VH-VL binders against Flagellar assembly factor FliW (fliW). Designs and how they scored, part 4

Target 1, 154 residues: Flagellar assembly factor FliW (fliW), of Carboxydothermus hydrogenoformans (q3adg3)
Amino acid sequence: MFILRLFSPAFGEIEADESQIFSFPEGLPGFSHLKKFLLIRHRDNSPFFFLIAIDEPEIYFILIEPSRLLADYHVELSCEQQGLLHLSEETPVLSLNIVRIPPEAKEMIINLKAPVVFNLQEKIARQIILDADYPVRYPIPLSKVKEKADAGTK

## First folded at step 1 (VH-VL)

Design e11 (framework fv_ecleralimab)
Fold by ESMFold2-Fast, scan of step 1:
Structure e11 (fold): chain C 154 residues (1-154), chain A 126 residues (1-126), chain B 107 residues (1-107)
Amino acid sequence: as target 1 above (154 residues)
Amino acid sequence: EVQLVESGGGLVKPGGSLRLSCAASGFTFSNAWMHWVRQAPGKGLEWVGHIKSKTDGGTTDYAAPVKGRFTISRDDSKNTLYLQMNSLKTEDTAVYYCTTDLGYYDSSGYYEFDYWGQGTLVTVSS
Amino acid sequence: SYELTQPLSVSVALGQTARITCSGDNIGSKSVHWYQQKPGQAPVLVIYEDSDRPSGIPERFSGSNSGNTATLTISRAQAGDEADYYCQVWDSSSDWVFGGGTKLTVL
């Protein structure tokens, strides 16, 4: 239906379907002025996603699907948090975590405390600070990331 | 709102020991990585070491000049960070700052030092 | 070991633009943070992630980072901007690395 064209310094010319555009009512902490983001999966069945700010395409985040790497990680939302995201029992939801990969690092840093939760039906997303005591900076070896990606983990 | 208050500095002789404390308030201390940074009189800033949150394993890392002599610990029930300094040398003379990188308040937990205490002076002199 | 280099001092006239550089190998691939320190005071974060300002830091402060050089720019310099300025990065081999600091004198 609607085709968005963006130029990103990191990704070049991008064409996207409107179904890949998400509204962030409060932006992201530290980036409250950015209300619309484009979500792109790195490749088919990749655990990695890119979240690109539509109004400032030089700003982007790398996200990972935590279930592909961490079996004991569970995102549990309060009733208030579910309300903010317009979630019901039947709503399809995607939960991803922001990742940092320093240039020379042997490890990737995952923010497990604050997942980004996407309502796939209404195209609304929020970064939620969990009540559970998950770490903000969870290091994982890059070699283990390749191993888990290649292993065919669900 | 966010406050870090260092204490415990003073004059100590070479080879002596000293324990510094940093009282934290206004944020969720238990989930923050805590750092010590020092500054010799008239000189620049130098990272000393850090301690991870308990959920990140509670491990410590140290700069080469202090490794084996300094120990960082934390008491999450008291929102307090500690630096135990042993075998002090004249080169350890500096203002010691307590600082944190409160990542979840600024999206992703980037590696900047968001908040600093006022510092406590440690003088190692005979 | 990773090293950041800053000029020892920079002078700027009141109301003019000051530029403080921070040089490091391929620093443009890293996130650079800048701190202001006035005599007898603790450092204050003025720029994080190359170009972002913390709440309360005036728009006169801006940053850039590309190639081997990061720059802190202070436009319309005021007497109160006189301070030491430090750049800082994280490096996998060296952890947290600070530049040597630049003393800004506002004339």
Scores: ipSAE 0.006, ipTM 0.505, lowest interface PAE 9.6, mean pLDDT 83

Design e3 (framework fv_ecleralimab)
Fold by ESMFold2-Fast, scan of step 1:
Structure e3 (fold): chain C 154 residues (1-154), chain A 122 residues (1-122), chain B 107 residues (1-107)
Amino acid sequence: as target 1 above (154 residues)
Amino acid sequence: EVQLVESGGGLVKPGGSLRLSCAASGFTFSDAWMHWVRQAPGKGLEWVGHIKSKTEGGTTDYAAPVKGRFTISRDDSKNTLYLQMNSLKTEDTAVYYCTTDYFEGSYYFDYWGQGTLVTVSS
Amino acid sequence: SYELTQPLSVSVALGQTARITCSGDNIGSKYVHWYQQKPGQAPVLVIYEDSNRPSGIPERFSGSNSGNTATLTISRAQAGDEADYYCQVWDSSTDYVFGGGTKLTVL
């Protein structure tokens, strides 16, 4: 185990444990050349995560834990998709969704159609396009997000 | 170019029913939230209700004055929005506009049709 | 129930600046959108998200939103700017809310 140190224009100097580093075999759409990302929770009990490209730290994504905002949202993976992620019934998994926050935004836009699924044991992740009819563009008021961030319920 | 064309308006007696249609072109209809907004003669704009895209759940919401009486639906294969109006009242007399939220995010109406007049009278 | 208040009428001289207000409780915490409607025509979006212009809307149109008042500003007013102007917000308890409309007269 080692400590990764990198400089992000958005986050300054970052020190991270290797356990926070994930391999993306296919990268992300538009960023197929980026295969390693650092996953950081914004703060303890925050629904927000940052996914920072190790090789190009100016590139990062904001992700949210959807279960904290949307009770009816369920990520169901096909057998093929589970295979691509090396998932079994015993594998700890984290599913997050990429969000877009426009400048001076009062809403955030969540991609519910294509969650990013993390295998926490094997340290691999992929953006998976779900079979369910979830929206690519789901707007949610930031006031609702802030309320849930402050809740103190996991 | 984006175009919305409403049809189906006319004269109806109180308690009657009427169905409005809105034919859409020039944008990806299936991705758009579609709304009905009305305007009584000489009065201001009033939101009636909306239907979200199929990918966003296809759910509907209605303004309190019409809830339970009006139903919004869409047919993405025909690029058409519908408003089924039942138990019509004289205060439902208005020009009904088909509108879309084609841009993401902040709950506004970026494109409007020319409207169709519904008159409810004896 | 959330409510927006606009003046019924505003007059502006040709070439001068018109300002149309939209008042609501803590409206600065919401995005405000503005629509122009000419007699017998459908509304046209002229400002969205407080201050942004759709393609085709002249730079003479601008918006601001702070505290309890949002403002639509029309600089160098032209005869063709005569219309009714409506502000609109979304509110979690009321959904889509329109102001009562302001008739702009260019003298």
Scores: ipSAE 0.006, ipTM 0.508, lowest interface PAE 12.1, mean pLDDT 85

Design e4 (framework fv_ecleralimab)
Fold by ESMFold2-Fast, scan of step 1:
Structure e4 (fold): chain C 154 residues (1-154), chain A 120 residues (1-120), chain B 107 residues (1-107)
Amino acid sequence: as target 1 above (154 residues)
Amino acid sequence: EVQLVESGGGLVKPGGSLRLSCAASGFTFSNAYMHWVRQAPGKGLEWVGHIKSKTDGGTTDYAAPVKGRFTISRDDSKNTLYLQMNSLKTEDTAVYYCTTEWLDYGFDYWGQGTLVTVSS
Amino acid sequence: SYELTQPLSVSVALGQTARITCSGDNIGDKSVHWYQQKPGQAPVLVIYYDSDRPSGIPERFSGSNSGNTATLTISRAQAGDEADYYCQAWDSSTAYVFGGGTKLTVL
């Protein structure tokens, strides 16, 4: 019912509802002034998401759902981190990781150290630096991503 | 395909300043981590610092010898990387290379380099 | 401080196999990249992620990495392989680190 219309240089005209808008109390690294982002899944069942700054739509991030690619990757938050995100055992949560896809590359680079955790109930999100010793730059073959996406349609 | 062209090198006295530029083409510059790597005459390669892509926050990191004196910046509208060098020392004398990071922690493409000589 | 150690020089006869080592504590747990640099030229990536070759690099170039030593192997050495070779890795304490370089002479 509440439809936001946004023009993104990368994605053209976008329509979104209130459920896709998230507040980032501290923004993102390098973008502390941006407090509201639109989260869009690339397509049904895609592992990819786009996170677009509402106030500066030229700024966007590509995110991936890591559970679809890395079975052994687990996001474990401290009590303090859970408190910052208003999380309880009943709270629906989505954890995504920012990716970099270089031109002509066969790999995408995932930041596994610092997932972006979304509280789907209260519509707040934060990038959390995990205590676990995950790499900031983790390469995954793009062919692997395509294989996982194709297998997911079974 | 990918080309990186450095410029701005020259002779400068100790304590002086110099600004290097790197013009990039053949790839989506705004998505790239960009690095400066230097090489003193007859010596090995030494990492100077980097700037992340805008998507990853555009933050910078520096090697200990240059931290506080050098500043890396980028202009994505012009596909250009910069290195502002202040308080130059004789040990900063080197060829400075502009490089891309498409590999995890590796340097895929290199420019031809530009020579900076810090001498009295 | 994390350091990578290479021999200063290695000699190989034309058509024979050259091996250039890169030593570092638990380097086998890291990804190692190798660069070739000829006099007056910029470095060129010849091996990435321990053993993979970029497009255009001959099959004579191969790599390995285990324990405390990574190795660049150049089979059937040619005069044009004469150059300085650098290994490189990343470490959380030092960030990007290069070996000191090895001058390969093809006799």
Scores: ipSAE 0.000, ipTM 0.490, lowest interface PAE 14.6, mean pLDDT 84

Design e5 (framework fv_ecleralimab)
Fold by ESMFold2-Fast, scan of step 1:
Structure e5 (fold): chain C 154 residues (1-154), chain A 122 residues (1-122), chain B 107 residues (1-107)
Amino acid sequence: as target 1 above (154 residues)
Amino acid sequence: EVQLVESGGGLVKPGGSLRLSCAASGFTFSYAWMHWVRQAPGKGLEWVGHIKSYTDGGTTDYAAPVKGRFTISRDDSKNTLYLQMNSLKTEDTAVYYCTTGPYYDSSGFDYWGQGTLVTVSS
Amino acid sequence: SYELTQPLSVSVALGQTARITCSGDNIGSKNVHWYQQKPGQAPVLVIYRDSNRPSGIPERFSGSNSGNTATLTISRAQAGDEADYYCQVWDSYSDVVFGGGTKLTVL
């Protein structure tokens, strides 16, 4: 019903539905004081998402949908982790990973060890450290990302 | 055009010290994890240690056989990697390679230097 | 602690398929990289992340990795493929492990 209007230095004027707002009970590492974020998909069918802090809109994170790039990447949560996220067998869930793009690199770095898991029904999200031995800094060539993104569009 | 050029190898007596250098060019050295890998004559490849990029904290890790005796360092202003070897043993005799990969567990070690021979003998 | 096991040697006839294995506990959960080394030369990366080929490496080279065994496959073997081959994994951020190496002889 209600729309949020937000000004982001990186994205300009944003109008968003309340359904795009997620609560982060523990915030994110280095930003524990930020408890509410807006999740926006870059464009239709893009593997990229932006996570923008509502209280401090100059703070944002770039996230990627890993299944679009890495066929063998699986997010498996323990019972305790599922409990923290209020997940049940039928809860719609979205798992994304934070990426960094160093200024002079031809690669993006994906944190595969600690995905951000979103409960789409309860509107809560957490960065979860997986029990699986995934790397914290996993590089993917930018050319491969572009190829995969383009292949998924119409 | 990525190049890695090792230097500083030579003959040294047991208990002695030697410092190896690796001059890097053709990539952004400060963002790269740099490794030393050695190979004893007629034997296989053995990882010696690495130094992480500036972005990843610049910390070092070492294989058990060299821990406490070898020190890896880097000078990003000169695009140079170093291996300081102390308390050398005959078992340290090997060709020492400088190698790099873009970050952790990516594409393996894409580039290798030609190697420099270290001989520990009386 | 973590250990990779390769056969000491493998022989293949010219034009036939060679398979070099690399065994390790639950190696299928790790990324396996493969290197070719000819006498007097530095190693050359021929396969990265299990099955990917670097630019310039012939399509005859392929890889797989599942369970406890990774495999480097060289189809239509050529005399120039004769070399030592090494597999490699990261056990953790602090530990890189190489296999013992396999000498490939092309008959």
Scores: ipSAE 0.005, ipTM 0.495, lowest interface PAE 14.6, mean pLDDT 84

Design e6 (framework fv_ecleralimab)
Fold by ESMFold2-Fast, scan of step 1:
Structure e6 (fold): chain C 154 residues (1-154), chain A 122 residues (1-122), chain B 107 residues (1-107)
Amino acid sequence: as target 1 above (154 residues)
Amino acid sequence: EVQLVESGGGLVKPGGSLRLSCAASGFTFSNAWMHWVRQAPGKGLEWVGHIKSETDGGTTDYAAPVKGRFTISRDDSKNTLYLQMNSLKTEDTAVYYCTTDEIYSGYDFDYWGQGTLVTVSS
Amino acid sequence: SYELTQPLSVSVALGQTARITCSGDNIGSKYVHWYQQKPGQAPVLVIYYDSNRPSGIPERFSGSNSGNTATLTISRAQAGDEADYYCQVYDSSTDWVFGGGTKLTVL
């Protein structure tokens, strides 16, 4: 049992289990200097996650579990991509997509072409470009997201 | 609909300073990553640097040739991006473009301004 | 430092297919974007994320990316396609990288 403590301007004081820390060997686009992130689910049964940079906690990303909103969305990795993430048939994996919510927007923009794939056993993650022809700019109404999130909670 | 308009270019002597501006409209500027890209006469495109949105930390990164001499800043209340160029060299002579992407993705340059010419000579 | 290599020039006959290459180590694992630049004008995005076309770009423009080479393909070349073409990627060690550009001449 190991506890990480950090202060985030957006989230205040955070205490998290070290098992929620992931290494990003190449970081994320524009943030190659940030190699370690904390992954937190927004709330119980929420489709939203926050990915917070350990070394610069003011930097965070909003991620969504797309299968909860888009039934036909499936992440299939090539053998090369599986190798980059040290995946085997039995490795537990989590796939999330980064979302952008422009200020005053009615829609959330999801990058379905490039999910962030987490190896839950080795604690390594990467943003992977899928071979499937998914859009890089997929809009979804915020009202629809709220409706589905609320239904899942209570 | 998306418009980027650069200004401030001109003739300056080596060792001098110049400040460029980029006026943005047609998108939510405050949440966009903004970049400067330059092109010397008859040469190719070269990334100069960028500034992230405040949501993404508001930090700046620079290409090696300009690091320590150029400073990128933004004024979200005016939808304006700036490039402060100090200790200018003849090698900095170029058309300077302001660019961004529509959804703040950070991978590509969807929209470009018309550019502003900076000439460094004596 | 990551580097992209393009041929300095490519010629194509009117109505034929032009192919412009962009070479880089394991470039197939990266997003490749292509820009068209005509004299005196700003660059225009013609292909993004390997093979996608922005609104207004004709279907004659297509892209591919695998292994060490990305290719911009312009079918049924027209006189108006004469321009410089630049490839571009993001790399974690060098940030945003452009190729040197290829001048396309339509004969």
Scores: ipSAE 0.021, ipTM 0.640, lowest interface PAE 7.4, mean pLDDT 85

Design e7 (framework fv_ecleralimab)
Fold by ESMFold2-Fast, scan of step 1:
Structure e7 (fold): chain C 154 residues (1-154), chain A 121 residues (1-121), chain B 107 residues (1-107)
Amino acid sequence: as target 1 above (154 residues)
Amino acid sequence: EVQLVESGGGLVKPGGSLRLSCAASGFTFSNYWMHWVRQAPGKGLEWVGHIKSKTDGGTTDYAAPVKGRFTISRDDSKNTLYLQMNSLKTEDTAVYYCAKDYWGSDAFDIWGQGTLVTVSS
Amino acid sequence: SYELTQPLSVSVALGQTARITCSGDNIGSKSVHWYQQKPGQAPVLVIYDDSDRPSGIPERFSGSNSGNTATLTISRAQAGDEADYYCQVWDSSTEYVFGGGTKLTVL
């Protein structure tokens, strides 16, 4: 129902529903002062998302849905971590990982140790450091991040 | 005239060492990941390892059977890829191919003709 | 460890269509590449990223990938297509994985 408008140097004018805004109680590493972010999926079938700081739209992160590329990757949260995110068994949750794509690289770097977990019901998100021994810098070929087009087989 | 030419293969005893070279020509070698792929006589293809381009960090990765024994390196000034093989086993007997990755894909678009490594007593 | 399964051999009559399968768990979520290898020769890339052809590869070669099976299709088979064919994917745990290979015989 409500439309938010903001200008991002990277994305131009953005119009989004206010329901796509998430509160980050502790912000993100290096950006603890930024508490509200807009989450936008790159395209309908894309594994990529953009997380844009509402108060400083020049600050944004690229996130990926890892389960679509890494079948053996599992985000298992402790009871304490579930509590911090207000999660119950019936709460819709989205888990994404921050990626870095160096210039002219054919490979992206995924932080598998610290996913960003979104409570879609209460609009709260946190970057969680997992107990599992996942790498902070996990390279993956860009060819593996092939986006599924609407014309693709279903 | 894009070409990869392997050399250095031969007969070696178990526990021995051998160094393979792959000379590249006709493309900008430094821009590409380079791979070693082997094939035992009458068997299928098996990836050995790769070395990434400088842009992607220049790091190496190895298949489990060779990790700790084989080392991949490159000399971009000489357009040459190397495979240093140590602690060779009879199971390492194979034709060794160097291969160029197809940029933007996980495929191998250019292959050398291979060099035979025989590990036998 | 991720594994790809191919039939050991496939036969096709001259001028007919050959289909070579490559099976893997949820392979449709991966990019599949296909190589042709003739006796005593290096492999040649014939299909990459499921269905794309490298420059110089005839349009008779096509590929598909869905669910648990990828398929290399060779229409209007010629004697010169007789070779071993290998599928290949990248997997996060195993890196580069090849199928066992399929020998295509053109009758």
Scores: ipSAE 0.006, ipTM 0.543, lowest interface PAE 10.9, mean pLDDT 87

Design e8 (framework fv_ecleralimab)
Fold by ESMFold2-Fast, scan of step 1:
Structure e8 (fold): chain C 154 residues (1-154), chain A 122 residues (1-122), chain B 107 residues (1-107)
Amino acid sequence: as target 1 above (154 residues)
Amino acid sequence: EVQLVESGGGLVKPGGSLRLSCAASGFTFSSYAMHWVRQAPGKGLEWVGHIKSKADGGTTDYAAPVKGRFTISRDDSKNTLYLQMNSLKTEDTAVYYCARDYEVTTYYMDVWGQGTLVTVSS
Amino acid sequence: SYELTQPLSVSVALGQTARITCSGDNLGSKYVHWYQQKPGQAPVLVIYKDSNRPSGIPERFSGSNSGNTATLTISRAQAGDEADYYCQVWDSSTYVVFGGGTKLTVL
């Protein structure tokens, strides 16, 4: 194990261990040149995560854990997609969705069509386009996100 | 069908200015980031700069040797990319290629123009 | 600033396998792309993201990237493969970085 230290313009100095670093074999759309990202949870009980490019820390994405907000949202992967992520029934997996928060908006926009799926054991991740007919642009009020986040605390 | 055609190259004296154009056809120009890459006679490829699509912010970045002297712009209504070159130096002598970024901003290029020669000498 | 190193020239006999290397610090953490350039012509993308082939590029072309070295492999070399080959990466400080190029001669 080793400790990574990097400076992010958005988050300042960050310390992270090897377990938080994920390889993206295909990168992300618009950023296929970036292969490694740091995944940080906003706080212990928060539904929010930040995905920060190690090679270019000014580039980051905000992700949300959709199960905390949408009970009927299910990430169903095909056999081929499971193979690309090296998943088995026993593999610990985390599925998050990229969100966009426009300036002065009261809503966040979630991409439900293309979750980012993380293999927590092998530390690889991919943005997967689901076969299910989910929207690419799903708005949710920020007030609803806040109340569900608050309800999740002990 | 997908094509990029550069124009505007020629002879220019040191300290002079020149504007290159790149006419795009056969694809939705406005959706792609675009690059300028140059190659001095008998030398290798050297990146000059790029411009992102408006959807991706429309921002520009430049290689250190040309920063402050060159300006990249685009006119999506005319499907045309531009490179304005000021304060030209003999070291700027090269064939200038325009190239399409693979998808939006991936920083590798799948379609290249034929190039236009710029010669800076007295 | 980030630098990619390629051999100036590589020779291969007709029908044999050519290997062109591209070296850089911790290169395996980056995506490597390869371009072919024939005399008087514009470059052509032959491999992107380490090992993917664009439509129209024959299966004889393949790529790999690990550690500090990426390799472009051209199997069953043909006379038409004679060209200059350039590797390329993205770098956070200098953006697009090209290798110096390798001239492939098919004997």
Scores: ipSAE 0.000, ipTM 0.502, lowest interface PAE 17.2, mean pLDDT 86

Design e9 (framework fv_ecleralimab)
Fold by ESMFold2-Fast, scan of step 1:
Structure e9 (fold): chain C 154 residues (1-154), chain A 123 residues (1-123), chain B 107 residues (1-107)
Amino acid sequence: as target 1 above (154 residues)
Amino acid sequence: EVQLVESGGGLVKPGGSLRLSCAASGFTFSNAWMHWVRQAPGKGLEWVGHIKSKTDGGTTDYAAPVKGRFTISRDDSKNTLYLQMNSLKTEDTAVYYCTTDSIVGATEYFDYWGQGTLVTVSS
Amino acid sequence: SYELTQPLSVSVALGQTARITCSGDSIGSKYVHWYQQKPGQAPVLVIYRDSNRPSGIPERFSGSNSGNTATLTISRAQAGDEADYYCQVWDDSTAWVFGGGTKLTVL
């Protein structure tokens, strides 16, 4: 059946199936023209994901599963936000947060205010600005985060 | 305030099936990651598997010894966690504990435990 | 597969300090959690993320984690501290991993 193949400057040749493709009706802030992204997990059971723009593979985001690192973080969506994502009580959902790693920094910065919520059934996703007072720039020590992600695969 | 109550344990023959339940109260169950951890008589703790909250994807993961035989599910409307055990082996004999990662969301440790329910797989 | 190693048994005199170790490859790069289990009872979390105590756990319980060894320290040991103690980590490739457990005897 259909295998998606694309070349990413950051990741080389990527082979993925269509089930890993998500539609972003509004794109992402700063990238509203990009409507289709490939979601890949760094490794099985890894908290890290890569979100790669299919039409412009040089553009990608690093996402993290926040609950793996932060006990008190939870994503509560309003009825309007649930409607935008076509969510029902039965819909499987994945919530991830975009991270930044500045070149000179010793920490990873997570945007806890605006998670990216994925409807795993309908394959649509959106970045949602939460009503809760979470920080847009939440630092986590990079050394422990990298070791947790990488040491387990040795 | 937080309570987890397991039920459904009992004696079953090898190759049989059994379903365990865990009734949760005192926290917002729908926001919690739920785990099953077991302990064979006189032995140590062994993680069995988990199910994430709906917000975190509702996905399941299993330890290698039970993968393909056990299924974890949840009913958020009833605040109940389930473990469906098929093709049971004598090595599955253990006290099965229902545990949570966190009341608010998932982490990497287990903060609340039920009293456990004993499953004995014997002829 | 990631593996955690604990001594089978540790003895401590009443009022003295017990130290229970948990060894794993580069365990200092992971967060370590500790559980206490008394006979016939469910485990109780006593330390999370290396050194933090849950509400209700006495300050006599402390933890550390560096290099290849994490340590649970129980100062001023009491008879009621007799129990099995388990360390636990989350690992990217293995998921939730428990140590084999250490039986603490208070003499």
Scores: ipSAE 0.006, ipTM 0.492, lowest interface PAE 14.6, mean pLDDT 83

Design f10 (framework fv_flanvotumab)
Fold by ESMFold2-Fast, scan of step 1:
Structure f10 (fold): chain C 154 residues (1-154), chain A 123 residues (1-123), chain B 108 residues (1-108)
Amino acid sequence: as target 1 above (154 residues)
Amino acid sequence: QVQLVQSGSELKKPGASVKISCKASGYTFTSYYMNWVRQAPGQGLESMGWINTNTGNPTYAQGFTGRFVFSMDTSVSTAYLQISSLKAEDTAIYYCARVGEYSSSWYEYFQHWGQGTLVTVSS
Amino acid sequence: EIVLTQSPATLSLSPGERATLSCRASQSVSSYLAWYQQKPGQAPRLLIYDASNRATGIPARFSGSGSGTDFTLTISSLEPEDFAVYYCQQYSDYPPLTFGQGTKLEIK
């Protein structure tokens, strides 16, 4: 049994099992030197996740499960992209998108062009730039996000 | 350390073509889009568009379709800008640029810039 | 497209003085506004992003403020190396990304 213990300025003392640790071979844009991240769901049935860098725990990203907010959003990976993630028809996959909440905006900005795709079996993940013409800056009202988070329903 | 190194200045006749290179180092080339920005003599900065370095797909701003071609070669971590049928109005310094480390997007604001390539079109 | 108008076109000041540069957007850009410095013969250098966040390596004398349509870049006490052209840029609505026409800060 392996239990990871780390201190995050945003979350305090964190205790997580190794199944929540993902390798990022290319890191993330702006953080190519960070190769290992801890994935935590905000709470049961929440569309939100936190992705915390193991080596620099002050660095974390907020991710959202887009299907719970956007019914017509579909992540289709090319053959090459599937190879990079070691994906097969049988592989359990989780696809999340990084969000940003600007100081003056009434909206959350979701990067729909570049989801973070997690291979749940092999514990590797990559931010994949999709061929589909999805926006990099997709605004969603914070009131709608709060409503979904509070209700825990779609 | 991130570096973007561009090819040298070009002097061309109207109607000719030019191909400018931008060689990236210090980061994984496919992790960031490469943006192109133009600056005509004595004028301000003008965004031309970008190329998706993962797929090779370009996006052109209005006014830069047709004669302008963005391309790349992942094996040498280099992005290219080709301008065909050169006109006097194309005389400018052309920059390649990359978004900053904290950008939530592939193409919003630019922390890393090439040194620029001067293209002069004259008869 | 969103048009950015910078004022003044030219600002003449002496070292040690405070510089205030303005950028006005034709429609709200929220806080999606960056500032750049460009010296003759050099590429632009990012100073400020998200209206008020100072980029890595940029001296504390540079500060950005504003939201919506009105933005300001302030240099609290000018150093000789600060005399350059300054550009604002929006990334609220693109393509195209748009830049202001620039403010030339020159030594008096």
Scores: ipSAE 0.000, ipTM 0.519, lowest interface PAE 11.7, mean pLDDT 84

